# Ledger of designs, part 34: VHH binders against E3 ubiquitin-protein ligase MYLIP-A (mylipa)

Target 1, 279 residues: E3 ubiquitin-protein ligase MYLIP-A (mylipa), of Danio rerio (Zebrafish) (Brachydanio rerio) (q6tem9r1to279)
Amino acid sequence: MLCHVTRPDAVVMEIEVDAKANGEDCLNKVCRKLGIIEVDYFGLQFSGSKGENLWLNLRNRISQQMDNLTPCRLRLRVKFFVEPHLILQEQTRHLFFMHVKEDLHRGHLRMCSEQAQELSALLAQAEFGDYNQNTAKYWYTELCGSEPNQTTINSIIAKHKALEGLSQASVEYQALQLVSSLEHYGVEWHWARDAEAQRLAIGVGPEGIAICRDDFSLVNRISYPIIQIATQSGKSVYLTVTKESSDSVVLLFKLISNRAASGLYRAITETHAFYRCDT
Below, E stands for the ipSAE of ESMFold2; O stands for the ipSAE of OpenDDE; V2 stands for 0.75 times the mean of E and O plus 0.25 times the DockQ between their complexes.

## First folded at step 13 (VHH; framework vhh_7sr4_2)

Design v1 (from s8 with A33H; at its last look DockQ between E and O 0.87; V2 from the best seeds 0.73)
Fold by OpenDDE, look of step 13:
Structure v1 (fold): chain B 279 residues (1-279), chain A 123 residues (1-123)
Amino acid sequence: as target 1 above (279 residues)
Amino acid sequence: EVKLVESGGGLVQPGGSLRLSCAASGFTFSDNHMGWYRQTPGKQRDLVADITSGGSTNYADSVKGRFTISRDNTKNTVYLQMNSLKPEDTAVYYCTADIRTYYFDEGKETYYWGQGTQVTVSS
């Protein structure tokens, strides 16, 4: 069967796999084509029937997970974000960088003005190379949410000039270093409702679970050590969490579908397993 | 507490029929997928059939056309109609719900199963 795998830079790869191939087979083939050995950081996503972003189960047959397989449409994404220094291959870092750029566009990463200026310079160097007044374009407004004044522009230009001669790989690495220090780096977001039917954004990341309102204001942060149990039942995910009083509380998240609930559950459990054992 | 209780197993001759039932409690039955698995001593537990909350069904190739899975949400019960039984169908049959629990301390995932019901197909 034919799979169309879209990269974070919107390039579509045509991947042919056996009709009985599992997700891992496809991912391996994708990574091989990209020269990526560090396959464990990556996964394949597809869209559910209700618009859910779902991770392909790598152990299961692709044909059993997707309704329409001609062609099978998948997205290559970073599944487990790690610190840049842990990444061994330039190709892997590049893919991380591309994914992070998408996250930046989506506004999932917050930063201060100074960080925005620095990142603007790095992104410009990565995209356009050495400073040129005719080609210079900066992401500051997108990153900070406001238009830069002349002083800020001059600062960004100075920072960009200071990056003269640096390779794309080098500046991407620096950009990843900066981004990895930001809040919500590596966090995967899931939409849910609480017991009172309030809409929530549930962030699953390396440090734990973030519970946010629909505007991504933080309601609660739950670290993995205080989570006792996760349960998925139907469209619901339950988290049993230890309180300071040594009592336990159960948090309920209701998702749009069973598949979405499974997705959140798997995100939580796989993330916990990954960072517990592999870091 | 999640509880699954299988019934309907027994001894039957080749070509015969059995109907298994699984009574479920302790969760919202209508929202969960249900499934039947079977296991022989010393072997892995294998999927026989499953049914989604919406009523979509899936069957193992070995039982396709012979077995039918169904559910009654008013009774919180899932059924497995087994026709044209073969000696190869001899196993303990287990009911399961689409409920899973992960224990963080142990890093272990568990599923909910019934006690199982023995199906023996023999002349």
Scores: ipSAE 0.718, ipTM 0.903, lowest interface PAE 0.3, mean pLDDT 93
Fold by ESMFold2, look of step 13:
Structure v1 (fold): chain B 279 residues (1-279), chain A 123 residues (1-123)
Amino acid sequence: as target 1 above (279 residues)
Amino acid sequence: EVKLVESGGGLVQPGGSLRLSCAASGFTFSDNHMGWYRQTPGKQRDLVADITSGGSTNYADSVKGRFTISRDNTKNTVYLQMNSLKPEDTAVYYCTADIRTYYFDEGKETYYWGQGTQVTVSS
C-alpha cells in the first residue's frame, strides 16, 4: 500500500507499507526516513468524509480506518507538545516549529504587539534568512489581530536586522521558546456543540481543557484535577466535573461524527495520560 | 448506568438456529454502533458482527452468510440471528456498544460489555 505522508513543512513523502500494516508501522517508517528518534511526540492525521481532522489509531490497521486508500493520504503532525528545551533533535524542533507556524496562521495563538513584532522577525529570518529589503515579507496581523502601522513595520525590520547571521535552527528555537510561553501552546482544537447546539471550540492541552466560543473567546477552563471521568458515546463526549461545592456536573459536547467524538475523547484522555507521568 | 443484557442463548443441535437479543439502556441507543463478540475458553473475544448507527453491517468471515445482525431503535435492542450453527460456534456471546469511560484518578479506561449468553452447539 502507498501512503502519501505530508510533513508539517508541506513536503510529501511516499511511504510503502504492507497491505495489513497498522498505523505504527507507517509512523515508524516516516520517522526513520527523517532520522527522528523522538517518535512519541508524533502521530499521523487524515481527513474524514465530513471534513474531520482525525488521528490514525497506531495500534489498528490503516485499511480499516480510512475511507480512501488509493492513495492513502496522511499528515505527519505533532501530537504531544513539550517545552522546547526538552526536544533533543534539531529535526524534531523543526517539525514542532512548522506545526506551530500553522497554528499561528489559523489564529489559535495570540500575543501582545511586542511579542508579535519579535516573532515576526524570527519567522522572517527562518524563512528568508538575513534581512533583504527586496524579499523580506512579514506577517503580523495573524499574531496579534491588528494591522501594522509603519512604526511597527520599522520595528520589525530593526529586529530582523538584529538577527543577522543566526541560523534557521537557532531562530526556530527562539521562536518556539517565545510561543511556548503563550496560553494555548500545545493545545489541540476540536469543534463541538453544547447541549443547546451552540458552536464551541474545545482546546485540549497539557494542563486541561479550554472551552471557547467559535471566535475562540474563552468561556471556561477546566483543569484535569477537577475532572472525574470522561465518557464517549456515539457522537457525544461527556465530562463529569467536580464543582466548588463538591457536587458534580456533567458537561456535554456533541460532535459531527462518531469518529470526531472519539477524536476529542482520545485527545483528552491521551493528553492527560501523557503529561501525568511528566509531573 | 450503561446496561447491556443478552438473552436467547442455549443448547442447539448442529445445523440449528438461535436468535440472540441485547437490550440496551443508559445511553442514546440510536446514536451508537453496536456489536456482538464471542469468546471460547482460553481465548480472547473475537468479533462476530457489528452494525453502525446508520445500519451498515460487518461480519467476521467465519459467520458470513449464516449470521445476520440487526437493530430495532424503538426497542433499544440489537439482534443476532444465527443459522446453520456448527460446533465451532460454541461460545459465550457478548453484546457491546461503542461506549468507553476514562477514570482520571486511576488513569484507566473501561469498555462496556453485557454479561454474556452461552451458545452450545452439540448433540
Scores: ipSAE 0.646, ipTM 0.808, lowest interface PAE 0.5, mean pLDDT 89
ESMFold2 (binder alone), look of step 13: mean pLDDT 80; pTM 0.794

Design v2 (from s8 with A33I; at its last look DockQ between E and O 0.93; V2 from the best seeds 0.00; counts 0 for: unsure alone 63.4 < 65)
Fold by ESMFold2, look of step 13:
Structure v2 (fold): chain B 279 residues (1-279), chain A 123 residues (1-123)
Amino acid sequence: as target 1 above (279 residues)
Amino acid sequence: EVKLVESGGGLVQPGGSLRLSCAASGFTFSDNIMGWYRQTPGKQRDLVADITSGGSTNYADSVKGRFTISRDNTKNTVYLQMNSLKPEDTAVYYCTADIRTYYFDEGKETYYWGQGTQVTVSS
């Protein structure tokens, strides 16, 4: 069967796999073509029938997970984020950078004005190269949520000029180092509803789980050591957590479909397992 | 607590029929995907059929057209009607639901299965 695998930089790869192939067969072929040895950071996503953003289960047949196989439409994404210095390959860092760049564009990663000025210059150097007043264009509003004044624009230009001669790989690494310091670096977001049917954004990351309102304002933050168990049943995910008083409380998250609930459950459990193994 | 109890297995001649039942309790049955798996000695459990909360069905190729999965949400019961049975269908049949639990202190998952019911097809 033919898979169209979209990279984080929007380039589409055509990958042929056996009709009975598992998800990992496809992922391994993608990574091999890209020269990626560090396969464990990556996964493949697809869209569910209700618009869910779902991870392909790597141990199961692709044909049993997707409704349309002509062609299979998949997205190569970073599944587990680590500190940039732990990444061995430049190509792996490039894919991390492209994934993060999409998160920045969507407003998922925000920063203060000083960091936004620094990152704006790095992004421009990575995309356009050395400063050129006729071609340079800067992200800033996407990074910090406010419009730049002329003083800020001049500061960004000065920072861009200071990056003269640096390679794309070098500035991508510096950009990743900056972004890795941000609060939501490596966080995967899931839409859910609470027991009162209020919409929540659930962020699953290396340190634990962020429970946010639909505008991403924080309601609660739960670290993994406080979580006793997670249960998925149908469209629901339950977390049993230890309160400060040592009592337990059960949190309920209702999702749009069984596959969405499985997705949240797996995000929580696999992220916990991954970072427990690495740290 | 989650409980799944299979019944209806037995010894039958090739070409015969059996109907398996699985009574479920301890969870919201109507919200869950219910399924049947089977296992022969020395092999992994294989999917036979499953049925979504909305009634959509999925079958293994080896049983399609011969087996029918159904559910009764008022009785919290899932059924497997097995027709035109072959000796290759001999196995222990297990009922399952799409429920699983992860224990953070051990890093282990638990799945929920019934005790199994033996189906033997021989002359």
Scores: ipSAE 0.591, ipTM 0.811, lowest interface PAE 0.5, mean pLDDT 89
Fold by OpenDDE, look of step 13:
Structure v2 (fold): chain B 279 residues (1-279), chain A 123 residues (1-123)
Amino acid sequence: as target 1 above (279 residues)
Amino acid sequence: EVKLVESGGGLVQPGGSLRLSCAASGFTFSDNIMGWYRQTPGKQRDLVADITSGGSTNYADSVKGRFTISRDNTKNTVYLQMNSLKPEDTAVYYCTADIRTYYFDEGKETYYWGQGTQVTVSS
């Protein structure tokens, strides 16, 4: 069985696996090719029939999870984000960095102007190396959503010059340190509807669940300690949450498919399990 | 409360037929995948057949062509028609729904099963 595994930098890897291979077999082979030992941080994603992003179950056969499409198209992604100092391998950090760059492009991470300037300089150093007259493209507009004025540009240039001589690995590490301090670092987003059929973005992260509107404005933040039960039934995910009054409330999320609902459910439960055991 | 109640099991001769039924309650039946599993003492529970909300079916290789899974959404019931039964089909058959619950305090996941119905194929 031939799998096409796309990296966060859009490079496609051809991976040959047994017809009966499970997701773990494929992931292991991918990580081996990349020299990554810390496999536990990563997973493989594929697109569902309705366009939903789904994680491959690593314990199950690939052929049973995906339509018999040859080649099988998968995406290598970080499944569990951790602080950069916990990452042991440069190769692992690099993959984290590539994934974070995608998240930044998607506008999932919010930051202040100063942070955006610093991050712009770091990203410039990582991409182009030391500052030169040809270093003209910075990330500030993408990070802040507005065009920088000349003062801001000069600030970014000064910050970039201050990074002179630093290696790609060093600046990627610094960038990850900065990004890891931002809101929604490591958060995976799922689209759902509430009981009133309103569209919501459900963020599953290391600290809990974020419920946002379709414009990612925060409606509610639910930490794991106050969540009692998660239930998946059909296309629906139910969360039972403890209130301040010691009463419980049930939140309903309706997703586009059973598979999507399963995806959200698994994201919640696996994330909770991962950070409960490792922290 | 989710409830699954199996019926229709029994003793049958090789080559015979049985029809299992599972009556479901406590959830939206029409939205869930329903399935039949079987288990023998000391062995793992194995999938026999499942059916999606849309009516798509999947069978274990060992029962393909002999067993048929179906559902009646008006009765909240899933069926397993078993034809050409063999001694190796002897097991406790369990009904399941596509429902799972995770308890955060215990870090434990629970699936919903019926009590099971015994199927014995013997001469």
Scores: ipSAE 0.740, ipTM 0.902, lowest interface PAE 0.3, mean pLDDT 93
ESMFold2 (binder alone), look of step 13: mean pLDDT 79; pTM 0.784

Design v3 (from s8 with A33Q; at its last look DockQ between E and O 0.75; V2 from the best seeds 0.69)
Fold by OpenDDE, look of step 13:
Structure v3 (fold): chain B 279 residues (1-279), chain A 123 residues (1-123)
Amino acid sequence: as target 1 above (279 residues)
Amino acid sequence: EVKLVESGGGLVQPGGSLRLSCAASGFTFSDNQMGWYRQTPGKQRDLVADITSGGSTNYADSVKGRFTISRDNTKNTVYLQMNSLKPEDTAVYYCTADIRTYYFDEGKETYYWGQGTQVTVSS
């Protein structure tokens, strides 16, 4: 069976696996090709029939999870984001960096102007190397949502010049450090509806669950210690949460499909399990 | 509360037939995959058959062609028609719903099962 595995930088890897291979087999081959030993941080995603982003179950056969499409199209993604200092391999960090860049493009990470300037300089150094007036391009507008004035541009240039001589690996590390301090770093987003059929963005991250409106305005933040129970039934995910009054409340999330609901449920439980062990 | 109640088990001779029923409550039945498992003393619980919310079925190789799983969403019931029964089919049969619960304090996941119904195939 042939799998096309797309990296965050849009490069497609051709991976051949046995017809009965499970997701782990494929991921292992991918990571081996990339020289990545820290496999636990990564996963493979595919698109569901309704356009859902779904994680491949690594324990199950690939053929049982995906429609018999040859080639099987998968995406290599970071599944569990950690602080950059915990990452041991440069190759792993690079993959994190690529994924973060994609998240930045999608507007999932918010930052102040100063952070945007610093990150713009770091990204430029990573992509173009040392400052050159002819080649320097900055991501400030994309990061901050506004066009930089001349003063801001000059500031970014100064910051870029200050990075002279730094390697790509070094600046990627610094960029990851900066991004890791931002709100919603490492958060996986799921679209759902609440009991009133209001559209919500459910963010699952290392610190807990974020409930946002469709414009990503925060409605509620739920830390893992106050979550008692998660239940998946059909297209629904239920969270039982402890209130300040010692009473509990049940939150309902309705997703587009059973698979999507399973995805949210697994994201919550696996994330909790992953970070619980690391603390 | 999720409840699953199996019925229809009993003693039959080889070559005989039984029809198991599982009455479900406490959840939206039509949205969930249902399944039958069986277990003998000292052994693991094995999948016999399952049926998706859409009606797609899957069978263990050992029961293919002999067993049929079906569901009636109006009655919140899943069935297992067992034909051409063999002594090796002797087991406690359990009904399950594709409902998962994770307890954060314990880090434990739980599935829902009925109490089981005994099927004995003997001459």
Scores: ipSAE 0.762, ipTM 0.908, lowest interface PAE 0.3, mean pLDDT 93
Fold by ESMFold2, look of step 13:
Structure v3 (fold): chain B 279 residues (1-279), chain A 123 residues (1-123)
Amino acid sequence: as target 1 above (279 residues)
Amino acid sequence: EVKLVESGGGLVQPGGSLRLSCAASGFTFSDNQMGWYRQTPGKQRDLVADITSGGSTNYADSVKGRFTISRDNTKNTVYLQMNSLKPEDTAVYYCTADIRTYYFDEGKETYYWGQGTQVTVSS
């Protein structure tokens, strides 16, 4: 069967796999073509019929997981984020950078004005190279949510000029180092509802789980050490959490489909398992 | 406590029929996907059929057209009607629900299965 695999930089690869291939067969082929040895950071995503953003299970047949196979449409994404200095290959860092760039555009990784000025220059150097008044274009509003004034623009230009001669790989690394310090670096977001049917954004990250309202205002943070168990049953995910009093409480998250609930459950358990082995 | 109890297995001749039942308790049956798997000695459990909470069914290629999965939400029971049985259908059949639990202190995941019921198809 033919898979259209979209890279984080929006380039589409055509990958042919056996009709009975599992997810890892496709992922390995993609990574081999890209020269990626560090396969464990990556996964393949697809869209569910209700708009779910789902990870392809690598050990199961692709045909058993997807509704449409002509063609099979997948996205190569970073599944597990780590600090940039732990990444061995420049190509791996480049894919991390492109994934992060998309998150920045969507507003998931907002920052203060000083960080936005520094990152704006790094992004421009990565995309356009050395400062040129005819080509200079800066991401700033996307990064901090406000329009730049002339003083801010002049500051960004000065920072861009200071990057003269730095390679794309060098400035992508510096950009990753900057964004890796941000609160939601490496966080995977899932939509759910609580027991009162209020909409929640659930962020699954390396250190734990963020429970937010639909405007992303924080309700609670739950670190992995205080979680006793996670259970998926149907469209529901339950977390049993140790309270300060040493009692336990059960949190309920209801999702739009069984596959969405499985997605949240897997995000939590696989992220915990990944970073447990990394310690 | 989640409990799944299979019944209806036995010995049948090729071409015969058998109906398996699985009585479920300890969870909200109508919200869960139910499934039947089968296993021969020394091999992994293979999917036979499953049925979503909404009644949508899925079958292994080897049983399509011969087996029918169904559910009765008022009795918390899932059924597997097995027609045109062949010797290669001989296996232990297990009922399961889409319930799984991960224990953070052990990093261990568990699933819920019935005890299994033997189906033997012999000439």
Scores: ipSAE 0.584, ipTM 0.802, lowest interface PAE 0.5, mean pLDDT 89
ESMFold2 (binder alone), look of step 13: mean pLDDT 81; pTM 0.800

Design v4 (from s8 with A33T T52D; at its last fold request DockQ between E and O 0.93; V2 from the best seeds 0.75)
Fold by OpenDDE, look of step 13:
Structure v4 (fold): chain B 279 residues (1-279), chain A 123 residues (1-123)
Amino acid sequence: as target 1 above (279 residues)
Amino acid sequence: EVKLVESGGGLVQPGGSLRLSCAASGFTFSDNTMGWYRQTPGKQRDLVADIDSGGSTNYADSVKGRFTISRDNTKNTVYLQMNSLKPEDTAVYYCTADIRTYYFDEGKETYYWGQGTQVTVSS
């Protein structure tokens, strides 16, 4: 069985696996090729029939999870984000960095102007190396949502110049440190509807669940300690949450498909399990 | 409360037929995948057949062509028609729904099963 595994930098890897191979077999082979030992942080995603982003179950056969499409198209992604100082390998950090760059492009991480300037300089150093007026390009508008004035540009240039001589690995580490301090670092987003059929963005992260509107404005933040039960039934996910009054409330999320609902459920439960055991 | 109640098991001769039923309650039946599993003492529980909300079916290789899974959404019931039964089909048959519950305090996941119904194929 041939799998096409796309990296966060859009490079496609051809991976040959047994017809009965499970997701773990494929992931292991991918990580081996990349020299990554810290496999536990990563997973493989594929697109569902309705455009859902779904995680491959690593314990199950690939052929049973995906339509018999040859080649099988998968995406290598970070499944569990951790603080950069916990990452041991440069190769692992690099993959984290690539994934974070995608998240930044998608606008999932918000930051202040000063942070945007600093991150712009770091990203430039990582991509282009030492400052050069002919090659320097900065991400400030994408990061901050506004065009930089000349003063801001000069500030970014100064920050970039201050990074002279630093290696790609070093600046990627610094970038990850900065990004890891931002709200919604490591959060995976799922689209759902509430009981009133309102569209919501459900963020599953290391600290809990974020419920946002379609414009990502925060409606509610639910930490794991106050969540009692999660249930998946059909296209629905139910969360039973403890209130301040010691009463419980049940939140309903309706997703586009059973698979999507399973995806949200698994994201919540696996994330909780991962950080409960490792932190 | 999710409830699954199996019926229709019994003793039958080789080559005979049985029809199992599972009555479901406590959830939206029509939205869920229903399945039949079987288990013998000391062995793991194995999938026999399942049917999704759209009516698509899946069978274990050992029962393909002999067993048929079906559902009646108006009755919240899933059926397993078993034809050409063999001694190796002897097991406790369990009904399940595609419902999962995770308890955060225990870090434990639970699935919902019926009590099971015994099927014995013997001459």
Scores: ipSAE 0.786, ipTM 0.910, lowest interface PAE 0.3, mean pLDDT 93
Fold by ESMFold2, look of step 13:
Structure v4 (fold): chain B 279 residues (1-279), chain A 123 residues (1-123)
Amino acid sequence: as target 1 above (279 residues)
Amino acid sequence: EVKLVESGGGLVQPGGSLRLSCAASGFTFSDNTMGWYRQTPGKQRDLVADIDSGGSTNYADSVKGRFTISRDNTKNTVYLQMNSLKPEDTAVYYCTADIRTYYFDEGKETYYWGQGTQVTVSS
């Protein structure tokens, strides 16, 4: 069967796999074509019938997980983020960068003015090369949410000029190093509702779970050590969390489908397992 | 306190019929996929049938056309009607729900099963 696999840079790959292939068969074939040895950081996503963004289960047959197989439409995404210095291959790092760049564009990773100036220069060097007054364009507003004044623009230009001669790969690495210091680096977002039906963005990251409003403003942060259990039941995910008083609190997240609830449950449990063993 | 209680098993002649029931409590029954599995001694539990919250059903090939899964959301009960029974259907039948729990301290995941009901098909 034919899979259309969309890369983080929006390029579509056509991948043919056996009719009875597991998810891992497709992922391995994608990674081989891209020259990626570090397969463990990646996964494949697809859309559910209610618009869910779902991870393909790598151990199970693709045909049993998806409703539409002609063609299978999949997205190659980073599933587990790590510090950039742990990434061995330049090509792996490039895919991390492209994924992060999309997150920056969506506003999930905002930063202070100084970091935005530095990152603006790095992104411009990566996209356009050395400073050129006629073509230079900067992402500053997307990164910190405000328009730059002339002093800020001049600072960005100076930083861009200081990057002269650096390769795209070099500045992508420096950009990743900067972004990896941000609070929500490596966080996977899930839409849910609380017990009062209020819309929440649930961020699952290396160190715990962020509960945010629909504008991504933080409401609460829960580290993995204080979580006792996670339960998925139908469209619901429950977390039992220990308070300082030794009492337990149960948090409820209601999702739009059983598949979405399974997705949040798996994100929490697999992220906990991955970083517990690899940090 | 998820609880699943099977009933309706027994001894039956080949070609006969039985109806299994599973009474459920401790969760919102109408929101869950319910299922029946069976196990013979020394083997793993195999899926027999499941039914999702919307009533969509799925069957193992070995039982298609002979077994029917159904649910009554007002009684929190799932049923397995077993017709044209064969000696190969002899097993302990277990009820389950799509509920799972991960224990962070142990790194263990658990699923919820009933205690099982014996079905024996013999002359």
Scores: ipSAE 0.618, ipTM 0.792, lowest interface PAE 0.5, mean pLDDT 89
ESMFold2 (binder alone), look of step 13: mean pLDDT 81; pTM 0.797
ESMFold2, fold request of step 14: ipSAE 0.617, 0.595, 0.599; ipTM 0.794, 0.784, 0.774
ESMFold2 (binder alone), fold request of step 14: mean pLDDT 81, 82, 81; pTM 0.800, 0.805, 0.801
OpenDDE, fold request of step 14: ipSAE 0.775, 0.772, 0.772; ipTM 0.911, 0.911, 0.911

